# VH-VL binders against a0b8k9r932to1074: the designs that were tried, part 38

Target 1, 143 residues: a0b8k9r932to1074
Amino acid sequence: NNLPLDGIVFISVRDEDKAEIAEVARRFVNAGLKIIATDGTSGYLRGSGVPAERVRKIYHGSPNVLDYIRRGEVKLIINTPTTKQSVKDGFQIRRSAVDYHVPYITTVQAAKAAAEAIEKALRGELTIKALDEYHREVRYRAL
Below, E stands for the ipSAE of ESMFold2; O stands for the ipSAE of OpenDDE; V2 stands for 0.75 times the mean of E and O plus 0.25 times the DockQ between their complexes.

## First folded at step 23 (VH-VL; framework fv_modakafusp)

Design i6 (at its last look DockQ between E and O 0.05; V2 from the best seeds 0.00; counts 0 for: pae E 11.8 > 2, placed apart)
Fold by ESMFold2, look of step 23:
Structure i6 (fold): chain C 143 residues (1-143), chain A 122 residues (1-122), chain B 107 residues (1-107)
Amino acid sequence: as target 1 above (143 residues)
Amino acid sequence: EVQLVQSGAEVKKPGATVKISCKVSGYTFTDYYMNWVQQAPGKGLEWMGWINPESGETDVAEKFQGRVTITADTSTDTAYMELSSLRSEDTAVYYCATGYSSSDSGYPFDYWGQGTTVTVSS
Amino acid sequence: DIQMTQSPSSLSASVGDRVTITCKASQDITNYLNWYQQKPGKAPKLLIYDASSLQSGVPSRFSGSGSGTDFTFTISSLQPEDIATYYCQQASDLPLTFGGGTKVEIK
């Protein structure tokens, strides 16, 4: 349930959010986290100079994000709402995040807050109070 | 060699229940979703639902909601589809199908069971 | 649900002819479209995945193209063993849906 200080962050976001999320992802990489992303998101991130490994869509096939989650490798998920078509993929990811206790973030604002908190934790600047407030904002999303 | 072996043909009366098995060999059962497909005589293919054998999570097409139960037994590498409250319109061949290809789209069905004929007669 | 409209419903052609089958999706499915062959009394067989990728062991006379909503399946030179019904299937969204099928016969 805790904010990750190492490991993999999975990112899959709608087009409108990609620019702001690329800056957030850069902060994660600078903090020592690794990025995996779906096709469209991974392409955008790489085009913006952010290292990101492409991961398969969840349609029955490996390796995909479910495989990484199952192995305990994914420590944080950022998935913002998309068109009707992509909501069903997000449903499956959200269910896996709940089952494997991976924090799941659905807004750009929460993603920015997570990046800030991770940066502060790595510098030793977080307090028990600050961590408590952050944990209240990072939650498993209901499906 | 990947094989999906289904249970034998069934003849049922309206209102009965049928449970079809699909035993898997030649790949890791829990790595891929198992799907069920109906084909009525002389008709096309219709997706019924799927199961993630590892978690037990399922999805069932709206047409079959409330009548279909899909399960998996990882100790025997066997998936099951149970169809209740049978109607004459449920007379069909039922297939299990899975895919583990390198496809990015998921759910291309590389491998199919041989099919199980279910006949529902008054 | 994404509706898949497949055309024609049936066709007859001579050995050696080029055969073309089309499939139209009711929504943009990018390249998440598969093609299957089903011979009488048999389970379907995957021929093409991701619109244009040839499944291993499938003869090169089979091909697929398209993206978005409009897709084409082609048999470049029809052979006697190609008598079958062909189905497209979208894999973009649940529920998974198939086209109505195209029965291919030899004159």
Scores: ipSAE 0.006, ipTM 0.532, lowest interface PAE 11.8, mean pLDDT 82
Fold by OpenDDE, look of step 23:
Structure i6 (fold): chain C 143 residues (1-143), chain A 122 residues (1-122), chain B 107 residues (1-107)
Amino acid sequence: as target 1 above (143 residues)
Amino acid sequence: EVQLVQSGAEVKKPGATVKISCKVSGYTFTDYYMNWVQQAPGKGLEWMGWINPESGETDVAEKFQGRVTITADTSTDTAYMELSSLRSEDTAVYYCATGYSSSDSGYPFDYWGQGTTVTVSS
Amino acid sequence: DIQMTQSPSSLSASVGDRVTITCKASQDITNYLNWYQQKPGKAPKLLIYDASSLQSGVPSRFSGSGSGTDFTFTISSLQPEDIATYYCQQASDLPLTFGGGTKVEIK
């Protein structure tokens, strides 16, 4: 119920999800959202023609994704299951998502649902069914 | 079958240092973070810290900072927890525990060692 | 730190009874909540993960529910082998924290 129509989307996904997420990210950009990404995600997105700003990993210092979240700039997080190398950062991102009421998506399917919902919202076509489908796939803290 | 086998019971005097080992088998040692959990007699479970065996990165709970050192030897698939400046209140059973974690996981501890009893007494 | 308040601290019930344990988090932890069983002299054993997912090999009489701050662990029909202390544990933030435990005994 916190679908962003503007702002920043943070994307960090595993390799096998990058192709599908690139299409989702493209839809976000076309909808007026900005993309920031870390790891190899940003590189893949740019290589696919999707503008994505590279953001530092948390343990590499500021500014990192937590800074963007705390500033209220990140409006959506897409983070599919990552390797253990990202466990600590993952904890911090998840906690921040809860603390700052940022929707947190962990599956490609949910990411697609979010993109569709955002597009429909922009066209004024958002339905209760679409919202229900979106909510089933997204984690967030109620206001 | 996954197994976490810890070193044997320890008896130490106050001020001493104890080092407990946790040898793993049945899975790739570097796949999961290794956690250490303390349990005082008749008390609950308390997370002490963890290590990423692949990178060596550690996090230690504030309560134990400065006294706990967690290490991992990938050549022997063994994690270690060293506790220094031992006190009577450090008398407890110490467990190593590991689990899978991802962005959609609650990081459960799927596997546990059998525990190591450490007794600190004058 | 996230505080996990578990209740009751102990309970005694008859075989076949429905047993309910509650765990309350001081902050919203979404569904990052696990439940463990610890029998005397043994290491804890994972029963429930992600608030409601049953660990493989665990009897179906065990279940978990809840999200946010309030969670419930249930034994639908208490068995003699269920005598143990049960703990909740959050994995929403570091440090990882456990509930105080609930000792379950048979009358």
Scores: ipSAE 0.398, ipTM 0.818, lowest interface PAE 1.6, mean pLDDT 91
ESMFold2 (binder alone), look of step 23: mean pLDDT 91; pTM 0.941

